# VHH binders against Citrate synthase (ctsA), part 36

Target 1, 373 residues: Citrate synthase (ctsA), of Heyndrickxia coagulans (Weizmannia coagulans) (p27660)
Amino acid sequence: MVNTNQFIPGLEGVIASETKISFLDTVNSEIVIKGYDLLALSKTKGYLDIVHLLLEGTIPNEAEKQHLEETLKQEYDVPDEIIQVLSLLPKTAHPMDALRTGVSVLASFDTELLNREHSTNLKRAYQLLGKIPNIVANSYHILHSEEPVQPLQDLSYSANFLYMITGKKPTELEEKIFDRSLVLYSEHELPNSTFTARVIASTLSDLYGALTGAVASLKGHLHGGANEAVMEMLQDAQTVEGFKHLLHDKLSKKEKIMGFGHRVYMKKMDPRAAMMKEALKELSAVNGDDLLLQMCEAGEQIMREEKGLFPNLDYYAAPVYWKLGIPIPLYTPIFFSSRTVGLCAHVMEQHENNRIFRPRVLYTGARNLRVED
Short names: E, the ipSAE of ESMFold2; O, the ipSAE of OpenDDE; V2, 0.75 times the mean of E and O plus 0.25 times the DockQ between their complexes.

## First folded at step 13 (VHH; framework vhh_7b2m_4)

Design k01 (from g02 with F27S T28I T97A; at its last look DockQ between E and O 0.02; V2 from the best seeds 0.00; counts 0 for: pae E 13.7 > 2, unsure alone 61.5 < 65, off the site)
Fold by OpenDDE, look of step 13:
Structure k01 (fold): chain B 373 residues (1-373), chain A 120 residues (1-120)
Amino acid sequence: as target 1 above (373 residues)
Amino acid sequence: EVQLVESGGGLVQAGGSLRLSCAASGSIFSRNAVGWYRQAPGKQRVVVASITSGGYTYYSDSVKGRFTISRDNAKNTVYLQMNSLKPEDTAVYYCAARSGVWSTYSFDVWGQGTQVTVSS
């Protein structure tokens, strides 16, 4: 009998959803997505393959992939009104806030907003996958008083996304690495943002609302903000020795070191982090600068030795994105963009097999208070 | 100012081998990555191989398995062993080094280049 009266802080270990989408197998060190290990897929498959797998249930053949890409390309443009709304934001706004607003505004342009049929949601998902990269990239440009960048139809999905961010066409290597990062960020079972999306969806609210909530969740430094924090930490340190000193100082003060540790990966390195580390090695070699790699390796060693903690995906994704010329404030928005496909899959599944989330509380407050006459 | 000087280029038949050398005038190699680029006629300069100060290597897909980059810090020299050469490998090969830090840009110190010609 499930003890429903037990308070489980943070819902740690609680099974909150039944899903066919993803599973973190900590025993076998696998990230299962629709029956496949994401890590294995990441070696040979790209982000669009993952998109097709998560939304269509199968790994696409070449024709299907091409069709998918063409479909997405048709959705790159965003309504001018979105650009206008973003332009109204203070220049000090964080891109995550801009993203939240942008995603929210998209709902107002959906003429079938209340339709939750699978086919409609699927179409909606592709629209979001097409538009969110634009919103992410151009939110930054707008906030910096730059002209919005228009998407390039001749580039791949990932290449265009990176282009829209940097204003430069990426090299093949850059595209590959960036695409890999999107694959690795695409889905991860039921993190806070996904749970939030499902909670919102469970009211039969629309997909945009669910994603908006997910953006808000991911903004939190305990969830999506780690990649920014890591890069800022590295910039502050400036050198390998500086980084060592910085870490020891923080540890002596019992401060949390961002980029290390994971609730799921407690005893070993996040396998996704390892892949990003390899990407960092490649970029370090090709661009002739391995300072960040050396710093990160030194940090990794210190944290292992001192705390027994291992890098998470954000730890190595941060310097990779730096080397790709991506602004630090866009690290988390890019994370969200990648996760869009997973979020959509979860929301769709929730809509199709729905039970409203309605937890109770352990009340620790005052009782029997009365207003005095 | 650090100078890079390439040597070892020349004419070779397809399937043959060459070893390029690049000597630096200073200790730039001790702390910086070094690499080889090539530029074929009418084409853009592209990276062939690079090696970081930590020994991590990169190879372009076109040369992977055939070329090997190595460095001798004591001699301030970087090498490119080129095996199984193809006519498509014909280009001017440039040695490059990184002088800056905290940049997303590629190598910024360049040699004069050495011609490699692979005949069919």
Scores: ipSAE 0.039, ipTM 0.447, lowest interface PAE 3.5, mean pLDDT 91
Fold by ESMFold2, look of step 13:
Structure k01 (fold): chain B 373 residues (1-373), chain A 120 residues (1-120)
Amino acid sequence: as target 1 above (373 residues)
Amino acid sequence: EVQLVESGGGLVQAGGSLRLSCAASGSIFSRNAVGWYRQAPGKQRVVVASITSGGYTYYSDSVKGRFTISRDNAKNTVYLQMNSLKPEDTAVYYCAARSGVWSTYSFDVWGQGTQVTVSS
């Protein structure tokens, strides 16, 4: 008789799921998405290519991509009831709170909610991919007492998303850079939010519920917000010398410094960070202001020399988003919007070959207490 | 909403000292960076000194070694001690902060300013 049950705090190292979707390969130093290296994909493919790959199984040809674009355009608008519900939130709410609420309300409009067949879940995934950017962008405007920005039919998916956030049509460079950031954030194996989504899906609950839980998970202080934290440090520091002193002070206090380290790329700069660094250089050259680039390069050097740590994606994505005009509170919601396709893929995979997650506990409380008559 | 009120300005002879105070109100003051800026007659507003929520300080080259910024988060107050004043320090001095954790990306709350005049 063999008992393999043991207490593993935080499930660290536990292989909890089988998946064909993605894998963090620490041996070969790559992030695998449906068999491809994410870095290789990100060099030549856009976000809609990743959407097709994750949901349909292949990189699309031109006709398939055009069809996908048309499908998503039909889903950009949200029911007026979503806007009304978001308008009732206190203006002090975070956009992640608004996002969670908005995704939850969408379930109420689905007349086939209990149907988990592949084709029905795929339709839901495209609805969510269309509507979540609207909810993300316009929750910010609603919380700031601004009029919602309506989507435009003549903009690409990524251009439209950035347009809804800023109120300005992006340049070709801005669109390209933002789209690439969505590719780089699209899928990352089994982080807490993806695991949460699969746990909920394992009960045969619906896709909206799974994503609602994933939003809640991603808002957790220990999970999401590293890119926000990086930009907050840069903003607080104001100057190159200010940032150097801020980092040295944090190091002297042994504080965690967001934006550095990655399990796959521990001994070198995350190649995704390198791509965002190049994007920051491009944006800085266009507007003639390289202060953020100089600050980030100084911080990179300090962390390498003092701790042997290297930038991850969030370190350089943060100043890129700043240069694109994106408000800091939307950095995490944009991350979630990008991750929506991966989350949908995971929930669909879970539904199609399911076993409910039902862990046990190591009981450490009192035993044999007596109830008096 | 964070509100800022400067005090402590005045007329002083070259070589003298002044201490400016910036009293802040509103939520989360202890989580916001606060800066001192100045605007000399006919010039653009420029940074003088700033202090982060964690206490890191920055000084422009023109005041480094002469000015000291400090903050008392319990009293919601930031101070600027100005020593060895020069006529070129003559300006309106402004205190600035961000209005909240999830607000704009730059300093967006400004006090009304306090005049500092250094005579030769």
Scores: ipSAE 0.000, ipTM 0.163, lowest interface PAE 13.7, mean pLDDT 87
ESMFold2 (binder alone), look of step 13: mean pLDDT 79; pTM 0.800

Design k02 (at its last look DockQ between E and O 0.06; V2 from the best seeds 0.00; counts 0 for: pae E 12.6 > 2, placed apart)
Fold by ESMFold2, look of step 13:
Structure k02 (fold): chain B 373 residues (1-373), chain A 121 residues (1-121)
Amino acid sequence: as target 1 above (373 residues)
Amino acid sequence: EVQLVESGGGLVQAGGSLRLSCAASGFTFSRNAVGWYRQAPGKQRVVVASITSGGYTYYSDSVKGRFTISRDNAKNTVYLQMNSLKPEDTAVYYCATRSGVWPGTYSFDVWGQGTQVTVSS
């Protein structure tokens, strides 16, 4: 008999894993990454610093960072077969479906797939970090009947990623802003996608399979796509007054409004959102067009005054990505690309200290039905 | 060459219904938001409804609850179902979309020629 007092729908409040990687500190209002406050890291460190911290355990010195940059540059290209597979997808496919397929295919090129030792998984993590931006950017181009954009050896990791998306070399400002967005999205304790990755890893399945499952989880309506939804609202509203009316209409109908609220920053603006708001101001000043900023500020005021809710990272990251020339369908794939390092760290941690996830059910179906001979 | 063609307009009595269609040629709606606008005599053109590529809809206050926008990407067509029509709905109705695959515009820049809707008492 199953003990019904043990049934916890959605696993709410269940501590499912031990980790040294990250946690959401609701007492001190921090997102902790390997012992550091993510906000503090984001002020002075770039994405490759976070990659080294999560995968190697330390913030890199200059030599270590140079080695990491060279390692990743050698992994930017994808096998031609991935381009061919992606080209077979219907043009109506969502970029997250293309990403899932591309990550899955990478496993077929790994000659040591069943080796789960730390050093081998670490090499895979660097391969994934190098190749996923290519898959993200170029799946979009393929789905739109455009030629793939090849990476350039003279661009940094984040500049190359943005270049592959837009076809244009970013300015120093654009690179800095995009890189910071990758830092801010890099790791976030145990969301559904990270838990899914650990569940798959707990069977001793491979890193690619775990990430494939994480892509599938992140595509789910209740998990990913908040930044896409924010930009779609802004695009639909078109004007400051249009956005005010859109928000008031949703509030009158008690609809959930994406871009507001965060588990850690419940009573104030998410400091990550504040950083992206400053980025939006900078980009707006450079191009002389502050309509999106005005719209977002109006929405921020309405939500604060009507509901006591505050912007989260997605609220301001969405218009920043728009200003960077990023197509809305790539917002979630870029989030996944940023999260790749955290996912890899979690899968490696799971493999190295493993217990299979093997839950039970509360059976509520029929019993004692008879099978005819 | 890209074209938007509206159809389905006409004369209808108050309380009646019409369904407007907006068909595209030379491009597809699947990547962009599509909007319906109207322009009454002597008035400026104003938004009536819009629908995102993902299917999220917006309606102006004057039509909320009476009009429904929908899209059929397989036919490259967007519809505006107009119910409970009032004389104040009399206008030329235009469909519009944003050009381009790469985002970078805040306004609709591809317009149809318009279709007349006249609601009589």
Scores: ipSAE 0.000, ipTM 0.163, lowest interface PAE 12.6, mean pLDDT 87
Fold by OpenDDE, look of step 13:
Structure k02 (fold): chain B 373 residues (1-373), chain A 121 residues (1-121)
Amino acid sequence: as target 1 above (373 residues)
Amino acid sequence: EVQLVESGGGLVQAGGSLRLSCAASGFTFSRNAVGWYRQAPGKQRVVVASITSGGYTYYSDSVKGRFTISRDNAKNTVYLQMNSLKPEDTAVYYCATRSGVWPGTYSFDVWGQGTQVTVSS
């Protein structure tokens, strides 16, 4: 009998799901995705390779990859009703909220919503992978009273996504870096948003509902919001010295510094962060400005020295996205878009081997209260 | 006024080498990134290599392994060592720096007059 009487705050360390999808090997510093190290894959493989691996179980050959890309391209368009709904949102709305709404509305257009068969869910996953970038990009445009941008079929998946955001075709380097970021954000075992998705899915609720919940989870600054916060700090600081001052000030006030620390990577830098740092270096060189890099490096040094903390992926992803011309409010939505494939994989697995999540509580409230006659 | 003056261009045979120099003035060289662009006839100007104030370098895929960018802050000069030159490398080469203000996503926007590099077959 499993001892279920122990309260574990935050479920820290608790094994909540059995999965063949991913594993964070903290001992060997690996992010295992379907048997591969994601970090190793990221060096030579693109986002669509990861998509195929997670959903089809294998790294695609060139023909398969091409077919996948064509499949996704056919799914870029969203119903006009989505645009209309998004247009009804207040202009002050955050793009994450728009994304949440957009994903939710998509469910209403699925004529097979109650079908949870593998093949049907797989089809949904590809639909979502096609549409979510559109929703992310155009949410921003709509909220800023801009015309929605139409997808370009002649671009790669990642290039089109970036194009839809910025309104300009990316350079090869920009595309490469952006695609890599999508790879790095694609899957990460069982973070809060993935767990949330599984919890929702465990009721045999539909994939859209699960993803909607995941969006809500990821919005939290303790989960997905760190990349925005980092860029805001950098923007506020303006200079290397300013950033040093800002960090010391925050530390003196015992404020949490966003972009540092990770529950999994406690003793070393997140290897994904290191990769984004390299991307930042490249972009800094190309753009002729390494101020953000210098600032980030200074911050990294301070946090290491003062707190023994290391950058996470968000810390270096933020300035990279800045240099790519991506608006700050879209950092987290892009994160979600990337994670869509992982979330779908988890939900599908949950549906195929389901046990409803139903935890209990340690009750600390009042007892034996009676209504007086 | 920012000035960039390129030198070192010329005619060279395929497989040969050239070293371009760019003398910079009118700004704090050591605190600014500098780069090399090239423009072939009928083509767009494209980045070849760049180097930040911190010494971080970028190379286009077409020149990676063949070209080396370096800087001498004491001389306010940036160099482009070009080895194993190919006919496809024929272009006007421009030295570049930035004039923009933070924060921005702008690229190099200040240019020299350019120096012609011609690689013959």
Scores: ipSAE 0.039, ipTM 0.366, lowest interface PAE 3.9, mean pLDDT 92
ESMFold2 (binder alone), look of step 13: mean pLDDT 81; pTM 0.827

Design k03 (from g02 with F27S V101Y; at its last look DockQ between E and O 0.05; V2 from the best seeds 0.00; counts 0 for: pae E 12.2 > 2, grease 25.7 > 24.2, placed apart)
Fold by ESMFold2, look of step 13:
Structure k03 (fold): chain B 373 residues (1-373), chain A 120 residues (1-120)
Amino acid sequence: as target 1 above (373 residues)
Amino acid sequence: EVQLVESGGGLVQAGGSLRLSCAASGSTFSRNAVGWYRQAPGKQRVVVASITSGGYTYYSDSVKGRFTISRDNAKNTVYLQMNSLKPEDTAVYYCATRSGYWSTYSFDVWGQGTQVTVSS
């Protein structure tokens, strides 16, 4: 029974899934992750704590966290064929294109691909968590004709990831800040990429296919890349006065300005952005250059005064990644790497209580045309 | 060209205090971030504290709550007030500033260093 008053373009407001994973609580201004406030978690917990929470259901004790870290370390290396395939890509490819290809190829090496049992999908999730950072970091190096950077077994998960990207071991401050960014990006209810992953999973297709689709969705201009866009604006502007001018110009043209606004934190700065602003202050002091901080503070003021809009996580994460030495093309791939745990949790949840997504259309085309003999 | 001269180092008993000064000649610190670093025997030089041109501060975990960095732009001087000193704070202390633009490099203009020795 198709009813025209039930045509909801873009599915805005449609409650499409049941989940125990996460919830954007607009009433209480919280991002809820497995029952916890993400902001509260981010103050005392690291990325591997979030991984255990999302995949195993609990915040780990010390022994469980050590076991998880050892499990992930076993998965850092990728099959040589992944490196070979990435090496065949044109050097003009974006690392998100390389990531999509690499995740897709991984499926070919899974000898239990048709098995969607919880325990088998959990193993796949840990394999993906281990391997995706390698693919992300080394796709950039391969596309720039640089030698791959091998993982180091004696570094933490987040330190090793940043090491593979930059080629240098991070300081304790850099590791702490990068790990926090992975926590803050880890899960966010049902964005387009997570919905895409659940749609694919609903056909009983595999976890790799679901994540491949999620990468494709995240590359879409209206979904991902806000952190890259923020840093590109800062680079184009070059100075505090340049950035003020750039923002006023975009506002006069009614252009969207990336890095502002959030569904949950509409009337204040996203608390995750506030954490990254503090990180930017710390890195600016160590780096000896607070120009990016001054530019971002000026932009924050302009957007508040002109539009009543406030920074989201991407606004301050972008200059933090710059200060960490991360190439701009890797900002979105790193976002995806962080989100991998949430995506895996969602696919597993979908497989374990499934109903295929099979929507209808409102047909507005011609009817009863006759085919000429 | 900026030149940096540290002073205020010396020998002090554990629990005591010292105030290090970093004076600039040639140009002002008010436009540049300034940091204090230290190097213990056989170790790499590590950041202790820093202060941006906008006045934002950073402290390493080992010194938070004990050390305070400040600047006096009229005197072109940055200070490190070191309280509750411990033997592990024994090191040569360097002040540093930045000379480049749009960089992720650490500080690249250094003073000669001043020795701080904390005895038990």
Scores: ipSAE 0.000, ipTM 0.297, lowest interface PAE 12.2, mean pLDDT 88
Fold by OpenDDE, look of step 13:
Structure k03 (fold): chain B 373 residues (1-373), chain A 120 residues (1-120)
Amino acid sequence: as target 1 above (373 residues)
Amino acid sequence: EVQLVESGGGLVQAGGSLRLSCAASGSTFSRNAVGWYRQAPGKQRVVVASITSGGYTYYSDSVKGRFTISRDNAKNTVYLQMNSLKPEDTAVYYCATRSGYWSTYSFDVWGQGTQVTVSS
């Protein structure tokens, strides 16, 4: 009998879900998704390949990929009402809040909201994958009193997404790097946002509700906000020596340095971070500006030497996104957009094999208090 | 709009010294880092030195100990003192800064450049 009376803070190490979707193999340093190593896939496969794998269960052939891309392209547009709602937000709102609102509003336009059949959820997932990039990009534009950018149908999925953000057609290299980042952010077992989505889904609530909750979770600086924090730190430092000083100062004050450490990757660098580092090198080589790379490398060295900590994905994703011309407040929303496919897969799986999550508490409060007459 | 103008370049013998100046126009100069870059013929533009608004400096390995970057915020000017010049220091030198506080690039404003030639 499982001792259910043991309190496990943060549910650390607790198996909370049975899944066929993903597994973090810390022993072999693999991110398993549907039986494949995501890192191996990232070398040759794109984001749409991952989408097909996670939602359809197989790596697509060329015809399937083309069909998928066409399907998604048809879903790029969002209802005008969403744009209107976003336009009502204060200009000081963070894009993650806008995204949360946007995703929530989408539910109201689903005429089959209560239908949780696999085929319906699958269709819904593709709709979300088509629309969320639009919401992410245009939320920023709207909040900055810019006109929304219309999607370009002649671009790839990732190229269009980047275009909608920057207003410029990306180079081949930029597209490749951005797409790779989407692959790397696509799925990661059961982080807080995925767990949250499953918890919400376990009530047989709709997919939009689950994703809305996931957005709220991911907004937290202990989860999705690290990439933004890293870039702000780099921006403040501006030079290699400045960055060294900044880090030493923070360390002396026992402040947490964002972009380092991971609950799963404790002994070595997140392999995804390594891939983004390579991307940063490539981008630096293109324009001859390696300042950010030098800063990041210096920081990496300091943190290794002083704390024995290694960069996570966000540490190197941040400067890469900077070089791609992506505004800092969109780093986390882009992360969510990428993770949409994984979240949908998890919610679908939860709906198909559901048990409501209902944990108990270790009560440490007062007892037997009475109101005196 | 921030504009940068370099001056102080010229011909100098090996072992000699030059002092480059970068004059910035605009009110955001004091809030942004400034960098010196150089580009030799047939080579890529590379960072030489940079200085933050707070005075923290970076130097490339090739110039460390020989070059000194400094800034005068009151004059909106950044300087590059180049001592012990070598023929390999021959290049067009550029100063660079950020167009705004929230620019999406580390440096996106460039001067026209000034030629530095070091003869053997």
Scores: ipSAE 0.008, ipTM 0.244, lowest interface PAE 9.9, mean pLDDT 91
ESMFold2 (binder alone), look of step 13: mean pLDDT 82; pTM 0.830

